# Ledger of designs, part 11: VHH binders against o26223

Target 1, 191 residues: o26223
Amino acid sequence: MKLLWTSQHIKVTVHIDGKVSKMDVLEAIKTRRSIRKYQDREVPEELIDKILDAAMCGPSAVDERPWHFIVVRNREMLEKIPEVHPYGAMVKDAPVAIIVCCDSSLEKIPGFWVQDCSIASQNILLAAHSLGLGAVWTGVYPLEDRVEGIRRLFSIPEHVIPFSVIPLGYPAENPGTRDLFDPDRIHLEKW

## First folded at step 16 (VHH)

Design Q43
Fold by OpenDDE, fold request of step 18:
Structure Q43 (fold): chain B 191 residues (1-191), chain A 121 residues (1-121)
Amino acid sequence: as target 1 above (191 residues)
Amino acid sequence: EVQLVESGGGLVQPGGSLRLSCAASGFTFSNYDMAWYRQAPGKGRELVAYISSGGYTDYADSVKGRFTISRDNAKNTLYLQMNSLRPEDTAVYYCARGEHESYIDYSFDYWGQGTLVTVSS
């Protein structure tokens, strides 16, 4: 079975065997969209592994790589996430979610972990998209209620900070196109 | 110019139904997420229902099972079917254009003027 998602900007072919058409990096970046609706279909572990591999390939401050990842497949847990994460309703319908966390004990320089985890999160999104999956970054940090909610729900130690929850699945929606380029945000030589 | 114009509000008895419409213009409607918000007297504005450009929907717990958000892209119109209305549903209902790529929560950049829904016996 072959699933084809097409739009003016996105063409992704997903195969049941997990094979996906090659997508170059610029294509992935430009065509990636937040996906909040998923098919009733499991995501193979192999794809999750690839996504997590990608998540760990980004740079970090002094290469501190402070990130940890909680892979959540348990339906009960997925269903509980929206209770502590406003606007995270889609998580309950995802076959899997990745919670990106920072282990503060791994920080070598204070305060850069947000960038580090952001890079990891974005790589998850891009990798997912390139593999024919849909994902959405649902922010946790720095919203204290969400941070604490996710912490409690997953028994995350105090020195570990949940950063984002990223549900993933085969996409069941095709969001509209974007026009994001803004030349007014580009300054030559000086502001 | 982006415009959102709500209609369909009015007085209805408890248990009644209303269908709100939001006519959108000035942008490619099909490319945007949309939402309904409401603001009751003396209360803050709250999300009622969300619909992505791709058809994903989300609802406030208070309206789940009673309200249905939908869209007709050909007509550039957003709808809110409101069934089993309750007095606590009394509010001004606003249509909003969404920003799809917010990673924190649903975000909206344009709002209509609102339409009043009054549920009273």
Scores: ipSAE 0.778, ipTM 0.892, lowest interface PAE 0.6, mean pLDDT 93
Fold by OpenDDE, fold request of step 18:
Structure Q43 (fold): chain B 191 residues (1-191), chain A 121 residues (1-121)
Amino acid sequence: as target 1 above (191 residues)
Amino acid sequence: EVQLVESGGGLVQPGGSLRLSCAASGFTFSNYDMAWYRQAPGKGRELVAYISSGGYTDYADSVKGRFTISRDNAKNTLYLQMNSLRPEDTAVYYCARGEHESYIDYSFDYWGQGTLVTVSS
């Protein structure tokens, strides 16, 4: 029985009206897009708190939870991020950015922190989207120049590793859709 | 088949203007990010301008205020308006189709053959 996946183009009409429409998990995952253009509108602290709460709800290796978060709203600092992140130009126009970091002193098993911080970062993206915000993951680790640049800019101690910079705000763009599902990447029982 | 075909290149004097076009086919143009790159003789390929499918734009510092990237989705065409051209803008200019969900850098999966822009007195 060939499950004809009818690509229902779920037109997610993001009703930008003030009602935080609760988006279900699958909808959030499927409809999320990287957003690099933002409205000239502040993000309420309550939404940031919800996003950060979500960021801390993911699993981690042996529950080590090595993540820290720097919330950046200062315009001067936001404007400086592109100086050390060549593909972070959108950060200067975002009302807020979250820098996800790993505290290496919290690692219980070496090397899994990348997965842990990735999970946290993705949860930030999904939570933001579910709350009617747009965000983009701008990679820092493992690019040494970016790591050091962000470290220096935010006075991050040596035992803490900046992992990602995630600007977020109310979306001012609507990126096109792509079907990223690839059945050829699915193997049943064996390769 | 995805195709990108650049046009509009040529010889121009310093201070002059050119408008490059990139005709796209073989895909839903409106769904994709696009960019202009250039490669000068003896140099690496560099980003000139980026435009998302949603209209976000980014420019190399060297061209900010002089170049404008735009798109006409109805015509499946990408444009680069180049004003106040300088000798250092001399390069082969390439159109590229972007991969929107890259989190490290702008990523591109298809390129045109390029069009030569020569800025010389």
Scores: ipSAE 0.783, ipTM 0.895, lowest interface PAE 0.6, mean pLDDT 93
Fold by ESMFold2, fold request of step 18:
Structure Q43 (fold): chain B 191 residues (1-191), chain A 121 residues (1-121)
Amino acid sequence: as target 1 above (191 residues)
Amino acid sequence: EVQLVESGGGLVQPGGSLRLSCAASGFTFSNYDMAWYRQAPGKGRELVAYISSGGYTDYADSVKGRFTISRDNAKNTLYLQMNSLRPEDTAVYYCARGEHESYIDYSFDYWGQGTLVTVSS
């Protein structure tokens, strides 16, 4: 990857790998895997911006868009996340993590924010994958100990609910894919 | 059919070492995350160590620094090196195959028969 910087604070990323091709969206969905091992390599701010742009493109209940995102790069904070998230051990080794939150003051219809934040979280995973990054969704809500721990650690106010923690970086592992299609889950016309 | 066959358990004194092996067959071993878990009599199962297909590892706090999980994908074999054994490590140890994707915890779809490890003074 080559970064070209210009006046007026415009950033341009150029791929130098020579193997980059556009990935079909169905291929991206089928090949995305949870990545928990990362290269010792920084993730440029511009890629995080692209990922968050994608996160905000998802639909939401009556377009309420209740999501907020905390971008964490501070080593001390990343190292503290496993203290409150028992399955977040890989976060300490990630160059960056994104915390997906719901601001309940933005809800227009109560009870749909979980779906809204799930959509944003999945979009983060797919966007990261499309940019050559690996990520993993580590669940926070509705596990109260994790919610309380993350809220305390990041000073998240009571009307804001941490939903997921998503560490990401350039992958240092390459898990394969599996065929998961199950026709028994498909019902024509009725159950 | 999926088979996971553990070996290497036995009686050992506190401070001793054992190495467990798990021979896997019936699936493409290199594509799967794997784990060791244990169950003491009268207790629930506890995840001991996890290893992804790409070599990421995670350990229960109670064994960190003493146990090492590893895999040999060419031999379809999972290992657990257990050092500085304590009486609290006494349990049946199970090899487990990871499910495809989970976002809340590690999850498993097949377990082996287990191998007994007894640590006694």
Scores: ipSAE 0.578, ipTM 0.814, lowest interface PAE 1.5, mean pLDDT 89
Fold by ESMFold2, fold request of step 18:
Structure Q43 (fold): chain B 191 residues (1-191), chain A 121 residues (1-121)
Amino acid sequence: as target 1 above (191 residues)
Amino acid sequence: EVQLVESGGGLVQPGGSLRLSCAASGFTFSNYDMAWYRQAPGKGRELVAYISSGGYTDYADSVKGRFTISRDNAKNTLYLQMNSLRPEDTAVYYCARGEHESYIDYSFDYWGQGTLVTVSS
C-alpha cells in the first residue's frame, strides 16, 4: 500500500491496510457537519468497528459505560425507521445506521446516562468524519413516541432505552462550515 | 442584517399551480439550510419543505409529490413550486433560514414576512 500527500492544495489520504486515518482532532471537530445524503456504497464492517471502538472510549459517570449499540444494515429495517422517527427521513437511503442505547441496569449513579450516551454519540460522529464518512445524529430520547417506536421496531427491552439513531455512509453532499466562536459565551473568573 | 422576502403568492383555483420565491440577503446563503413554512388561519406554523445547503430535501406528508423545494445559490433565492393545489393549502407561506446544527428536529432563526396563498373557486 502507498501513502500520497498533498498538503498544499488538496488533502489526500490513501488508506494503508484499512487502519490508517489522518485528521487532526480539532479539524474533525470544526469541520464535521450533519450529512443526510449518501453514496450508494457499502460501509465496510472494519470502519464500523473503528467507530464503535471510538464511541466506547468516552468517559462516563463513575465509569459506568451504560451504552449499547445496534448496527442496522437490513434494508427493510432502515426503511421502517422514518415511520416512527419524523426527523429520520434520510435513514432509508443510508447504507447503515447505529442506534445508541442505554442499558439502565448498568447505571452506577442514577441520572447520568443521558450524558454518557451523548458522549458516545458525539464520538461516533467525529470518528465517522475522520474516516471519510458522513453521519447525522437523529434524536430519539426523550421523545416518547420515538423511544417507543424504535424500541418496538428493534425488540428493545423495557430496561434498555434507545437514545439516538445515527445513519451514516460515504457522503454525497458537502455542506460548508461556519465560524461559530462567540466570545460572549466566555466568562472569566465568574459569570 | 438578515432579510428574507417572499413573493409569488395569490389566488389560485383548486388544481392550479403557483411558484413562490424567497430573496435572501445579509448572509452567505449557500452555507445555510432553508425551508418553507406555512400558517393556515387559526393554526400554528408547520414545516412544508426543507432543503439543506448540500441539496437534501424533506417534505411534509401532505405536500409530497405536489410541491418541490429548490434553491439557486448564485441568485440567493429559495423556491417552492406548488402544483395540484388544494383548498387546505391556503396559508401564509414563510421562508425560513436554518440554524447551524440540530439533532432533534429542524431548527430556524429567521423568517420572512410571508406571502399569502389562497386556493379557492
Scores: ipSAE 0.589, ipTM 0.816, lowest interface PAE 1.5, mean pLDDT 90
Fold by ESMFold2, fold request of step 18:
Structure Q43 (fold): chain B 191 residues (1-191), chain A 121 residues (1-121)
Amino acid sequence: as target 1 above (191 residues)
Amino acid sequence: EVQLVESGGGLVQPGGSLRLSCAASGFTFSNYDMAWYRQAPGKGRELVAYISSGGYTDYADSVKGRFTISRDNAKNTLYLQMNSLRPEDTAVYYCARGEHESYIDYSFDYWGQGTLVTVSS
């Protein structure tokens, strides 16, 4: 049996000798919506790997890369998240959720981890969308009741801060997009 | 001019049913998330039910299994079917229009004037 993608020391090249399906990055940004209804369909590990690779491609303060990700597929755990996260009701119906965390021991500049984890979280949303998945960012930090609840539920140590819970799956809803461009938010040269 | 007009409130006995409607105008209804909130005397407003533009629904624990939110995009109307009513459901019920995207809580930018539901013998 030949192993295709199981070694850290072997590069696996996937050759696509046909049509390449790509979403323009501006289209992805403009059309991504929070998706809270999912098909009863597994998300392949391969797609989760691609999403997390994208998450880790973002910049961070002095390249500190403080992020850690917990991938949750266990039904009992997914069903418990709404007990500690009032905005996370849809998580119980998701095939998988990603918890974005900051490991404060990796901080090089205090306090910038919020920006760092926000970048990773948005990249997860965009990558999921580009792969035909739907996701939603359910905020945890800075709401201490949610931080404490998620930390307790997943045995997250005190120096690690849960930032967001992102359920995802193949979408079972199609929310419309809205034109949100507001010229009044743009200031030329000065405020 | 965004308008949300609730109707269907009234006096009903415990165990009874009631259907609330919210007529929406002044915006593209099908593009917006919608919700019902309620406010009991002396209490703050609480979310009762939420429906996304794409059909995802969420309910307060106190009403789950008894209330059903739905929408008719062709009629620009939001509904709340309320079954097995209890005296604790007595409140003014408000229709609310959702904002575009929020990551901490459901958020709303327009509210109706409300319709009173009284559950009593």
Scores: ipSAE 0.581, ipTM 0.813, lowest interface PAE 1.5, mean pLDDT 90
Fold by OpenDDE, look of step 17:
Structure Q43 (fold): chain B 191 residues (1-191), chain A 121 residues (1-121)
Amino acid sequence: as target 1 above (191 residues)
Amino acid sequence: EVQLVESGGGLVQPGGSLRLSCAASGFTFSNYDMAWYRQAPGKGRELVAYISSGGYTDYADSVKGRFTISRDNAKNTLYLQMNSLRPEDTAVYYCARGEHESYIDYSFDYWGQGTLVTVSS
């Protein structure tokens, strides 16, 4: 058993044989943090497949499932992403990134694709974390410069909208946790 | 109460060095991302350097290779080592506490009062 990172609230353990310790969904949600520093270590394709499987398991409006995913491992391409994505500096150091896109031709009801792709993106983050990886959501849509930048860089068709760039890797930082529970945001029965 | 108190500013000649400090209190410092901002006369506030709670760092292009952000969690202190200072680095420098999670950009919820750095011959 190899301990990747330990903190007061975040522990990621990977077995020597490549098996990852299991965490329940609440643990995954509560302990997940944006990870922007990665080890010089490749992410196995099997883990990416699991992450993408999870990405496609979320609900979507009228089951439209408008999402597409670009898996980027090419070092040159990863290094170019920060040029068009100012919040994507960490991408250049990640072994892999997933670009979540919306195919507008698959949209059945206008506007819900943002929610659909958000759900997919969040599932990527949670799945990555549960598998002992670190990831960060770097938003692309609706920032036009980022949208167009990513579009050009990856030759994404006009009817497909890049939504988020999510670099992934084995964590090389150990962020703490924050208590985000706010009872003032909870209303019983009525506002 | 959350408090951020900057120190270490002053007058320095071009090519000189300064080390800024930000003393944090009123929160679990080690759990928060931190950043340095600066505001030059007549200009807007800009991000200078960012450091995550986990130690990831990011810098404005204008300061890369010259400035280093660091933190001492045991001392609840954020630092900015500024080397090879230039006149254009003249500004009030602010310490900022990061919010929990942002997927668009770095976001901050508390700021210090700032410390003035003047680079002049």
Scores: ipSAE 0.556, ipTM 0.805, lowest interface PAE 0.8, mean pLDDT 91

